# Designs tried in a protein design chat: miniprotein binders against UPF0696 protein C11orf68 (C11orf68). Part 1

Every score and structure here is a prediction.

Target 1, 235 residues: UPF0696 protein C11orf68 (C11orf68), of Homo sapiens (Human) (q9h3h3)
Amino acid sequence: EDGFTAEHLAAEAMAADMDPWLVFDARTTPATELDAWLAKYPPSQVTRYGDPGSPNSEPVGWIAVYGQGYSPNSGDVQGLQAAWEALQTSGRPITPGTLRQLAITHHVLSGKWLMHLAPGFKLDHAWAGIARAVVEGQLQVAKVSPRAKEGGRQVICVYTDDFTDRLGVLEADSAIRAAGIKCLLTYKPDVYTYLGIYRANRWHLCPTLYESRFQLGGSARGSRVLDRANNVELT
Below, numbering starts at 1 at the first letter of every chain, in headers, positions and changes, except where a header shows other numbers.
F, E and O stand for the ipSAE by ESMFold2-Fast, ESMFold2 and OpenDDE, each averaged over both directions (binder to target, target to binder). V2 = 0.75 x the mean of E and O + 0.25 x the DockQ between their complexes.
[cut] marks letters that were taken out.
The coordinates of atoms that the task and the answers printed are left out; those that the model quotes come from them. Centres of patches stay.

## First folded at step 1 (miniprotein)

Design FDa
Amino acid sequence: SKVLIIIRGTDLEKFREALMEIIWEALKYGAKVTIRVEGDTLVILVEGLSPEVRERIAELAREIAERLGLEVEILIGDSPEEALRRAEEIARRILEELK
ESMFold2 (binder alone), alone request of step 1: mean pLDDT 70; pTM 0.611

Design FDb
Amino acid sequence: SKVLIIIRGTDLEKFREALMEIIWEALKYGAKVVIRVEGDTLVILVEGLSPEVRERIAELAREIAERLGLEVEILIGDSPEEALKRAEEIAKELGDPELLKEAREVAERLLK
ESMFold2 (binder alone), alone request of step 1: mean pLDDT 65; pTM 0.555

Design FDc
Amino acid sequence: SKVKITIEVRGTDLEEALEKFREALMEIIWEALKYGAKVTIRVTIEGDTLTIEITVEGLSPEVARELRERIAELAREIAERLGLEVEIEIRVE
ESMFold2 (binder alone), alone request of step 1: mean pLDDT 76; pTM 0.710

Design FDd (from FDa, 28 letters changed)
Amino acid sequence: SKVLIIIRGTDLEKFKEALERIIEEAKKYGAEVEIEVKGDTLVILVEGLSPEVREEIAMEAIWIALEYGAKVTIRVGRSPEKALEYAEEIARLILERLK
ESMFold2 (binder alone), alone request of step 1: mean pLDDT 60; pTM 0.480

Design FDe
Amino acid sequence: SEEVAKKLAEEALKLAKELGAVLIIIRGTDLEKFREALMEIIWEALKYGAKVVIRVEGDTLVILVEGLSPEVRERIAELAREIAERLGLEVEILIGDSPEEALRRAEEIARRILEELK
ESMFold2 (binder alone), alone request of step 1: mean pLDDT 63; pTM 0.535

Design FDf
Amino acid sequence: DSKVKITIRGTDLEKFREALMEIIWEALKYGAKVTIRVEGDTLTIEVEGLSPEVRERIAELAREIAERLGLEVEIEIREE
ESMFold2 (binder alone), alone request of step 1: mean pLDDT 75; pTM 0.682

Design FDh
Amino acid sequence: SKVVILIEVRGTDLEEALEKFREALMEIIWEALKYGAKVTIRVTIEGDTLTIVILVEGLSPEVARELRERIAELAREIAERLGLEVEIEILVGDSPEEALRRAEEIARRILEELK
ESMFold2 (binder alone), alone request of step 1: mean pLDDT 66; pTM 0.597

Design FDi
Amino acid sequence: SKVVILIEVRGTDLEEALEKFKEALERIIEEAKKYGAEVEIEVKIEGDTLTIVILVEGLSPEVARELREEIAMEAIWIALEYGAKVTIRITVGRSPEKALEYAEEIARLILERLK
ESMFold2 (binder alone), alone request of step 1: mean pLDDT 63; pTM 0.563

Design FDj (from FDa with G77S S79D)
Amino acid sequence: SKVLIIIRGTDLEKFREALMEIIWEALKYGAKVTIRVEGDTLVILVEGLSPEVRERIAELAREIAERLGLEVEILISDDPEEALRRAEEIARRILEELK
ESMFold2 (binder alone), alone request of step 1: mean pLDDT 69; pTM 0.608

Design FDk (from FDa with M20W W24F L27Y I35F)
Fold by ESMFold2-Fast, scan of step 3:
Structure FDk (fold): chain B 235 residues (1-235), chain A 99 residues (1-99)
Amino acid sequence: as target 1 above (235 residues)
Amino acid sequence: SKVLIIIRGTDLEKFREALWEIIFEAYKYGAKVTFRVEGDTLVILVEGLSPEVRERIAELAREIAERLGLEVEILIGDSPEEALRRAEEIARRILEELK
């Protein structure tokens, strides 16, 4: 039975963030070591809670690659959370604009392109392409979920620094496509994640700002990007 | 140091609030958090704490439980052997349940 609510999803996401991460950090590790690291930790084989027969015996929350220029800045998440609680208590309307303003005020600006893939060769191949793009400097940082359930889809997250910077979001999409990725992509600001806003939330907010679809055919540029909120094509 | 927090109640929203506050506080200190919800019980294991922070997390858990009307039992490892054994048993059960 599907008993999972937004609260359960938020709790599981927080647990994943708090559990150990397997990280290839290009700021301190030579790029020549990436291929061996990818072979050692294919996301289709790394298990969420550890198994003797997998590459990991201990829990793994995320598998991540940090680029040479990556500088983490989550902003003031505590201030964001306090302001969110105050907003709910105030009775003021909760809208996309209100959340955007909270994110800006508290400098919680990061966002991510998401792709969901079944465990297997296609997932591992996609992750390898993304990881190489990060290490080569075309993307800043990315992570992929470990395998938590047989047949369940895994997610690759490719981050950008500022969800309000449309050009930066589109440049990341182009780099993902240049890495050989052809599946559906959706873009979500981290402010929605930190506040536990997922699909079917009580405020009827769409946490997905953009959608990218691969264009089929010859040598045309690889994607069509849609602004989901305004139903306007950007590319 | 390790802290094991066992919370009992029937309101999953209150479990979510308690879990969020504990995870957020533990995160400030770089701690590792493992948890499980089973029926009327929320079990939280927090690892990688200094002795000072261990006491703060335990006190926070008691405060949260009192505020939300939940029952709480806290196991603090003054004996590394006892605390580790209990934490390993519960972590093993939590990991097995979540699979």
Scores: ipSAE 0.000, ipTM 0.157, lowest interface PAE 15.1, mean pLDDT 76
ESMFold2 (binder alone), alone request of step 1: mean pLDDT 72; pTM 0.651

Design FDm
Amino acid sequence: SEEVAKKLAEEALKLAKELGAVLIIIRGTDLEKFKEALERIIEEAKKYGAEVEIEVKGDTLVILVEGLSPEVREEIAMEAIWIALEYGAKVTIRVGRSPEKALEYAEEIARLILERLK
ESMFold2 (binder alone), alone request of step 1: mean pLDDT 52; pTM 0.379

Design HB3a
Fold by ESMFold2-Fast, scan of step 3:
Structure HB3a (fold): chain B 235 residues (1-235), chain A 86 residues (1-86)
Amino acid sequence: as target 1 above (235 residues)
Amino acid sequence: SPELAKEIEELAKKIEELAREVEKLAKEGDPELAKELEMLAWEILYLAFEVKRLAEKGDPELAREIEELARRIEELAEEVRRLAEE
């Protein structure tokens, strides 16, 4: 019965997506300019609404880096949302399988690895590593939230094209670890985000499909990945 | 060790307590903190996974891992306290 949490998270996500983004686009900008761009826009200093003294004078929803091969494809989000409304009124069960099928039908397949870090040098260093991996071609696209008005942790999102492609999801995890990231990672399909399904949802669905834990001196991948839905280790 | 098993059980109980506190804040808190509450919930879940993993192991490195978990739990407790106060 935490509906307000899901509603508030959905509202925040919509506002951020609609506000302007600061983008380093490797499709049109030389990789040699990345370090200067990262120095100009460290996520710990870029404020959500353009506070005085920050690098931005206007609201910033996200700070993003697009890889050379990045091709935006959110699928048919409008069709997904219409089908979701129909599903809710149809009496059909709402399960992970049903959501997966809706996502496939409407080609809303992207997903993301999430990491949450406090504002500061560690966040900026982690973002720089991820951004470099994107520009160098090890990851496709990533974004990081600006510093919120009320403070709190910021999130780095690293996207994959298809959440149903387990190998692709695991390859992204490996690349994140290779970039020097050691914190907890969780993987969430964008279909859950578009439908407003968060931790506290009325269907008791787990919006997170995978978790990744760093292991010191461990396997070649540097992490252990858990399938959250089936509670099974994959690596 | 029976002593180590007891410490692992105690850590699990503290994690459950933090999870309940996060749920309470989510119900009573303001909408601008909802994102941070979800982040804390996932971090608590990670700690639960670590405790489960330790309960299944029987090696001499457990003492160090238990101390690390206790530190993480204390950090989460401070974060919850910060959210409650502001």
Scores: ipSAE 0.000, ipTM 0.121, lowest interface PAE 19.9, mean pLDDT 76
ESMFold2 (binder alone), alone request of step 1: mean pLDDT 70; pTM 0.582

Design HB3b (from HB3a with M39L W42E E43F L45K Y46W F49K E50M K52E E68Y R72L E75M)
Fold by ESMFold2-Fast, scan of step 3:
Structure HB3b (fold): chain B 235 residues (1-235), chain A 86 residues (1-86)
Amino acid sequence: as target 1 above (235 residues)
Amino acid sequence: SPELAKEIEELAKKIEELAREVEKLAKEGDPELAKELELLAEFIKWLAKMVERLAEKGDPELAREIEYLARLIEMLAEEVRRLAEE
């Protein structure tokens, strides 16, 4: 069902991407400054549109941490979108495999592990753990949404370079778990985001490729990862 | 770019027209539509903010964003017309 709701979500995401970001960039900032930065900008207190009572008076779209080795590579998003329009006109089947091929052709390969948490101490603690893992080099880049509405969940996004590299995706999951994260994680390729494909869409595509659940007292891995598309356990 | 600035201005004017239409529908006092109209008004506010931020940015990579916003505004105009007809 591709309708007004999908376009509304795309507009919301675009607004956040265009608004200013609060960034800790480990490529240019000493790691010793991270703790002070995290204390200054806890995600539960940073407001989406600014508030004199919050750490920010102006809008903030995202709070992000860039690792020392982070090199932005969004690929050819414009070419991807043009090819997507052509695909829709062609009458060819629109499947996960077709989108994967489009993403590969246009080098739009990044993806992310997502976790949704209510505003509060648990969110701030989870973000601090992720941010430290990024600065220490176990993860490449991460961002967290600011607080938009009372009672609404916030999202932490932990990015990987290539969603087709299953081993790399699983290594990021392991690093997230090693950072002390115990909540549900879901993995989504950015190609779905750039094309405006969300949970409910006309093509019945599942934009979530993987799901990770924390496992108490398990083996060394610490999590169970499920391939959502094929309903197969990977760990 | 003078061309991009003009396109942004045209989008801002379309958003203002849609805001007036939504306000008119809300003022007519249909309680069944009140929640939907409130959500549309919030969405229009978002589009207005996005257009304003694009105007401030002055970035040569704005063409894609402008085209996308134009499409969203057209879809929104269709929904407003649908609601007006009941």
Scores: ipSAE 0.000, ipTM 0.213, lowest interface PAE 17.4, mean pLDDT 79
ESMFold2 (binder alone), alone request of step 1: mean pLDDT 69; pTM 0.553

Design HB4L
Amino acid sequence: SPELIKEAERLIEEAKRLLEEAKRLAEEGDPELLKEAEMLIFEALWLLYEAKRLAEKGDPEVIREAKELLKKAEELLEKARELAKKGDPELIRRAEELVKEAERLIREAEELARR
ESMFold2 (binder alone), alone request of step 1: mean pLDDT 61; pTM 0.517

Design HB4Lb (from HB4L with E38L M39E L45W W46E Y49M K71L E74Y E78M R81L)
Amino acid sequence: SPELIKEAERLIEEAKRLLEEAKRLAEEGDPELLKEALELIFEAWELLMEAKRLAEKGDPEVIREAKELLLKAYELLMKALELAKKGDPELIRRAEELVKEAERLIREAEELARR
ESMFold2 (binder alone), alone request of step 1: mean pLDDT 63; pTM 0.565

Design HB4Lg (from HB4L with M39L F42E E43F L45K Y49E E50M E68Y K71E K72M E75L K79I; at its last look DockQ between E and O 0.01; V2 from the best seeds 0.00; counts 0 for: pae E 20.3 > 1.5, pTM E .445 < .8, other shape alone 7.625 > 2.5, unsure alone 62.049 < 70, placed apart)
Fold by ESMFold2-Fast, scan of step 3:
Structure HB4Lg (fold): chain B 235 residues (1-235), chain A 115 residues (1-115)
Amino acid sequence: as target 1 above (235 residues)
Amino acid sequence: SPELIKEAERLIEEAKRLLEEAKRLAEEGDPELLKEAELLIEFAKWLLEMAKRLAEKGDPEVIREAKYLLEMAELLLEIARELAKKGDPELIRRAEELVKEAERLIREAEELARR
């Protein structure tokens, strides 16, 4: 994998964000309708570009659930992009700390826990659990990718408002675990997504800040969270 | 219809796979793995319910017999889930036996759907 692959991933993500979304919005829709909505749009069956026999005939970029208190705030993404170009031109070191400072300055603070699952029942069941946690107020907002034409794993993204708020990030991890999720989770700040920090990036940065593994046999029950940038165990 | 029977068979096969995984996790006896086994049992139960609904639109006699076997399997899975929650070694052993019995009933329903 090389920088070309990272650029391709960024382009695919942008295309998905711009295409139509299937949304269950708990701010305007009764919670009692969630189970029917989940049955109508299981992520393993919703196709990225529409297909006869799938739940959708038209392209779908994301399937999302918004909590009752959800208030979107992307910050100053344009200012972030301009500052990023200036930083690259300056020749100054590009580090996790430099990116964190750019994000804070431009109020681009959101981030997300990611889980990658193969199309099938485990994906659909995991998504249903996450969606219920969002509607019940334990999580704020989440989305899941539709099934790609080529197949492969799909991603569930569970968002938090501020990646610099470590306690908030850990509380989201706990809520995901409480929803019955036991697979590997990684946490990525949206600033990394906007700036195209993916696997095999030019700056050799770890593309995620935290890793969460379900703890099997140990002093504490639940997840073990590692700060990947500093190589420090948080739990 | 042939398509509905085929879909019901697919859900039954998926339920069987989940029950086998749940049995494996329960046999290991780790408390956290028991929680995962419970999740798989619940999902297998849901798939069996879906299969019953789809099978209802096929051959009436095959559907009636398959529904009965799937209903019995669901009952056994429900009992196994409650026993596994206790964490007691004897009750876990009994839950494993009920999962095996449910698997047998699912296979019989599958055979009936095939005729």
Scores: ipSAE 0.000, ipTM 0.097, lowest interface PAE 23.8, mean pLDDT 73
Fold by OpenDDE base, look of step 4:
Structure HB4Lg (fold): chain B 235 residues (1-235), chain A 115 residues (1-115)
Amino acid sequence: as target 1 above (235 residues)
Amino acid sequence: SPELIKEAERLIEEAKRLLEEAKRLAEEGDPELLKEAELLIEFAKWLLEMAKRLAEKGDPEVIREAKYLLEMAELLLEIARELAKKGDPELIRRAEELVKEAERLIREAEELARR
């Protein structure tokens, strides 16, 4: 994806964050209601702007599921941004290590596994598997983009609390694979999003830390996870 | 050597005093700058504890880690300098003094490990 397309997609994602969300919150809603909620709001049918005949009449930014252990913690995003601006003005080299340190210092540690799927039954089935895993406590929180007018791929985001916790990132991959997901996964820290670091950025930083590929007959994880920064397989 | 350990301890105590002074100076500044200064102070404290462990053990791997941490501290200090263009320069001066003391401790620990 060209840098312009990545920035555009990021701007669209930020705009979507400001629109209403369809949320299933397992902290307040019984798990027994999940199937009815999934049937009511299948991601392939929920439209970004509430098109006629869609399950939603109003714009929807995201469809989300919150697990019982979910606690929103964004850290100090403002301090992070100020430090990032100051670093850019210093003229120092910016490395993945720099960003990691900034993230740790400001407690901006969240990250997400991303999967892109075409609208349809496979997407809805994948989402249902993820949503169950969240409600069952195998995952903490996930969201999926609604259907766009252009019929493009929808994205499922599965969050982890700490992108620096390699074990936690790998456990989330395992849970996603256990939910029946076989597509390519990419892991991105949220700090890269907050700092506007997308593909083809001027610092040549890769915003993807990990890639997970499904493996038939492989280890108990059912995937191979690549550390992209070090070009090392972790599994 | 017991003498180098004692010197390392002295330097650590000096660094701690400088950190407390930096904290007090930060309390007079802009709230955003104050928060950044507090984070820098906590990081500097961690570096000092690392330097202490280095001085005690002389482990080459711990020395490498402490050097990496020092580079990160220097980066944070530069960030603080750019931010401090809006704030108190005395905080930055004190933070720089702490980094210099941490560097000295690391060098002494490296000399110990080569013995």
Scores: ipSAE 0.006, ipTM 0.220, lowest interface PAE 10.3, mean pLDDT 77
Fold by ESMFold2, look of step 4:
Structure HB4Lg (fold): chain B 235 residues (1-235), chain A 115 residues (1-115)
Amino acid sequence: as target 1 above (235 residues)
Amino acid sequence: SPELIKEAERLIEEAKRLLEEAKRLAEEGDPELLKEAELLIEFAKWLLEMAKRLAEKGDPEVIREAKYLLEMAELLLEIARELAKKGDPELIRRAEELVKEAERLIREAEELARR
C-alpha cells in the first residue's frame, strides 16, 4: 500500500521511460515483419530488468508499436508544468475543468485507453491484436509494460491524440474491441500523467475520464462507454 | 524461424493445458461455463491466426508446427461448442464459424505439407 503512493508511481514511470524501449516502427519497418517481431518479444516473456532466459538481455521499460501515421507531439509539457505550479499557489480551485483548460492551453491533448492483464497467453494475444491494429492504421500508437520479476499485472496503453475529441476516443475503443479485447478499459488524459496525478492524489481528482465495458451482442461497437465526469453513457 | 517454432511449441503447450482445464469444467457442469466457452473461442481464434501466418511462410518445418496448432484450435473449438450449447446461441454460431475456418486451414496446411 505505502509503496504505491503518487510519488512512487511517478518514479516507476520515469524509470521505465528512461530505460530502453523495444519498438516496432511501421514508419520505417515493413508490416510483413510484424509477426516475427511479436513472436520474438511477447510481453509475458520480455522482462523489466533482463532476467536470464528472457528474449532481452538489457532492461526494457516499454514495448511499443508506432503506426504509419504516428507523429509524436507531447505539446508544451514544460509550460504545462510551470502553469500547474502557479495554479497551486494562486488560491484558485483545482478542478477537472482547470486541468482540461491547462491541457488545451499547452496543447497537451493526448490520452490513452488502459487495460490490465495478467502475464500469459491472454496478454500476449491482446497485445498482438493491438499491435496489428496499429500497423494496419486503425490505431496510431500503443505500448505494453514488460513482465515484472514478481509477475503482477501488466498494462497495455493505446493512445489517442486528443482526449477532447470524443469521436476519436470512441473510435479507438471500437478498434480495440474489434481486436478481440473484452476486459475493462479506462481512459486517462496525458495531462494527468505529466502532472503526476494518480488515483490517490491530494486534490481528490479522478484521472479516469471514460470507462469502457465489453457488451456481447449489444451494439455494433461491442462496448458500453461511460463518461465518468458526468456519469452518462456515451454509446 | 527457430524463434517462430519455439513460439508455436509454447502455444501448443498452453493450448493443451487449456484443453484439459476446459474438459474438467465440462465434466463438472460449472455455472461459469459461458465465460470459459468465450475464452476458448478467443484462444482458438488466436491459434488459428498464428497458424495461418506460420503456414504462409511455406517452410515444411514451420508448416508442420502450423498444422499442429490448427488441430489444437479445432479441439478447443469443439469443446467451446459443447459448452456453448447450454448457453448463448451467439457463442454456438461463432464457434461453428471458427470450426469451419479451422477445417479449411487444416486442409490448406495438409496440401502445403505434401509439397
Scores: ipSAE 0.000, ipTM 0.116, lowest interface PAE 20.3, mean pLDDT 75
ESMFold2 (binder alone), alone request of step 1: mean pLDDT 77; pTM 0.797
ESMFold2 (binder alone), look of step 4: mean pLDDT 62; pTM 0.536

Design HB4a
Fold by ESMFold2-Fast, scan of step 3:
Structure HB4a (fold): chain B 235 residues (1-235), chain A 103 residues (1-103)
Amino acid sequence: as target 1 above (235 residues)
Amino acid sequence: SPELIKEAERLIEEAKRLLEEAKKTGDPELLKEAEMLIFEALWLLYEAKKRGDPEVIREAKELLKKAEELLEKARELGDPELIRRAEELVKEAERLIREAEER
């Protein structure tokens, strides 16, 4: 439910990013240790602010897994924010195209497939599948939110390095489906997150670029992907 | 794993509710969503099998029976493509159960 303003959502996201993360880093940790790590930190039981009865006594912002080839590149976020302020002051139309241009200019290209799941076994099982795909090299990096005190759905984020590379975005979707994920997926570029574009944004922009729904049929099993910005089916 | 079986049962129950609604409205999207839930249940049963759960043999057969009942209802509502895809899921579930029984 939309009970909070964009300001409240942005504040919560900033707090999570600033709090400690639980990370399995395949660049420095043997893959054979993954199953034990997943068993120790199931996302349905890791609490956002810590609890003696949970795996963590201290706050946790995110639970993440980094692939062997993961190389973080946030781009020029400061330049992006300065250009965004100038764009808003200019009075020019704010559209998906102008945001795409802004992101390209400042090399803020990463994006993510999102899935929202209720706390429980299904969430933990989905996260384990995604984590294994990351460690095995089919995906680059992923994270999942811890359990909030009030409950509600948790989010798994699966990142790609360039949201303008449509083929790369679709390949990540295929890898998520191959990992056994059947729920609805939505794709959001990180530039939208940095600029505070959520569902009820003041510019009336669709907060996602793509939607993926699992489908079955014929000799191929995969997903139906919709380009939300252009309202066209890609698959 | 009892949790995998429990979740599969929950998805099948939700699929039955969607089929009842589709029967009232004739909405093909509800039939498609019911099929996705059936596949999700089959996926959970497959994962339970991979983990060597001895209870999976008995409970998986019961869940497959429930899936077949849902497929009969989908057939009554009329969507040849959806029905054909649902039959593929049943065949795959039967194959997985047979493989588990063989060893």
Scores: ipSAE 0.000, ipTM 0.092, lowest interface PAE 21.8, mean pLDDT 74
ESMFold2 (binder alone), alone request of step 1: mean pLDDT 64; pTM 0.525

Design HB4b (from HB4a with M36L F39E E40F L42E Y46K E47M E59L E62Y K66M E69L)
Amino acid sequence: SPELIKEAERLIEEAKRLLEEAKKTGDPELLKEAELLIEFAEWLLKMAKKRGDPEVIRLAKYLLKMAELLLEKARELGDPELIRRAEELVKEAERLIREAEER
ESMFold2 (binder alone), alone request of step 1: mean pLDDT 60; pTM 0.435

Design HB4c (from HB4a with E35L M36E L42W W43E Y46M K61Y K65L E68M)
Amino acid sequence: SPELIKEAERLIEEAKRLLEEAKKTGDPELLKEALELIFEAWELLMEAKKRGDPEVIREAYELLLKAMELLEKARELGDPELIRRAEELVKEAERLIREAEER
ESMFold2 (binder alone), alone request of step 1: mean pLDDT 56; pTM 0.429

Design HB4m (from HB4a, 36 letters changed)
Amino acid sequence: SPELIKEAERLIEEAKRLLEEAKKTGDPEELKRLLMEALWLIFEAKYLAKEGDPEVIREAKELLKKAEELLEKARELGDPEELERLLREAEELIRRAEELAKK
ESMFold2 (binder alone), alone request of step 1: mean pLDDT 62; pTM 0.523

Design HB4n (from HB4m with M36E E37F L39K F43E E44L Y47M E59L E62Y K65E K66M E69L)
Fold by ESMFold2-Fast, scan of step 3:
Structure HB4n (fold): chain B 235 residues (1-235), chain A 103 residues (1-103)
Amino acid sequence: as target 1 above (235 residues)
Amino acid sequence: SPELIKEAERLIEEAKRLLEEAKKTGDPEELKRLLEFAKWLIELAKMLAKEGDPEVIRLAKYLLEMAELLLEKARELGDPEELERLLREAEELIRRAEELAKK
């Protein structure tokens, strides 16, 4: 069961990355155009494979917003994948520490906060808040999945440059909360995604490093952040 | 302050009433004037509401911002059917902001 699920998720992720993206690029587009762009392409209505009744007639893999200072650095993904194959063949232990070291060695450091929401107003509202935070400079880059053919929840991904930089990861969480986001957030390093490691995997690795829950109630803190690996509250 | 929250709720109700009038108008210039006035009332309600409970106020503010986006899009369109649809969506968002302000 686990093998089939991981293969399916990897195939879907690759297809989405290869298909065209709808991008608002704040490096080249005035911020004043964001509201019109968000109204034209609400994630709840943009369809994955196109539909004459939706904003898109052609397939869309992702809807993305790039901040003014965004400078992508994926690292040496090919070297990472080669090292991963060698590690599996070697019979050496596969642990979170081993993957962290491979990621550092190959400079594959990016990670993302994930939120899953049903298609509808709350999703579109959450995406608009995140997009504004990106264009205003509080976040670097974000993307949201289009509506799937079979339905289901959509995902918003908010990226940070370095998953080993705990302070930077927590600063992104604070910016997401300041943007009005109140749903559950989980943080996943991209190294796990590039290697096709998902929740159900044969090595029993947890690809989620942090979990953030919104806290209501007149406190100065907007969220509780848990370190999932060490089961320790950070806020 | 409970008094400021009640004042914000009253202004949201006035904005809803003006949007209903806008929907009935056959005059495009009068419709634009009513939409601008409704937008102004929403902004005033946001200012008054910020003195209340921070979490409730923050959620109400975000719903009002989304209603403003729909109102902006409605003003840009020349299609009467699409304009009517967007105005109905703006009304629903204002209604939900009103409900949350009461919690």
Scores: ipSAE 0.000, ipTM 0.081, lowest interface PAE 24.1, mean pLDDT 74
ESMFold2 (binder alone), alone request of step 1: mean pLDDT 68; pTM 0.622

Design HB4o (from HB4m with M36F L39W W40E F43M K46L Y47E K61Y K65L E68M)
Amino acid sequence: SPELIKEAERLIEEAKRLLEEAKKTGDPEELKRLLFEAWELIMEALELAKEGDPEVIREAYELLLKAMELLEKARELGDPEELERLLREAEELIRRAEELAKK
ESMFold2 (binder alone), alone request of step 1: mean pLDDT 65; pTM 0.579

Design HB5
Amino acid sequence: SPELIKEAEKLAREALELAKKGDPEAVKRAVELLKEAVELAKKGDPELIELAAWLAFEAAYIAEKGDPEAVKRAVELLEKALELAKEGDPELIRRALELAMRAAEIAERE
ESMFold2 (binder alone), alone request of step 1: mean pLDDT 55; pTM 0.398

Design T7a
Amino acid sequence: SVTIRVEVRDGDRTYRFEFTVDSPEEARRVIEEILERLRELGVDEVTVEVEADSPELAREIAMILWELFLELGFKDVTIRVEGDKVVVTATR
ESMFold2 (binder alone), alone request of step 1: mean pLDDT 77; pTM 0.727

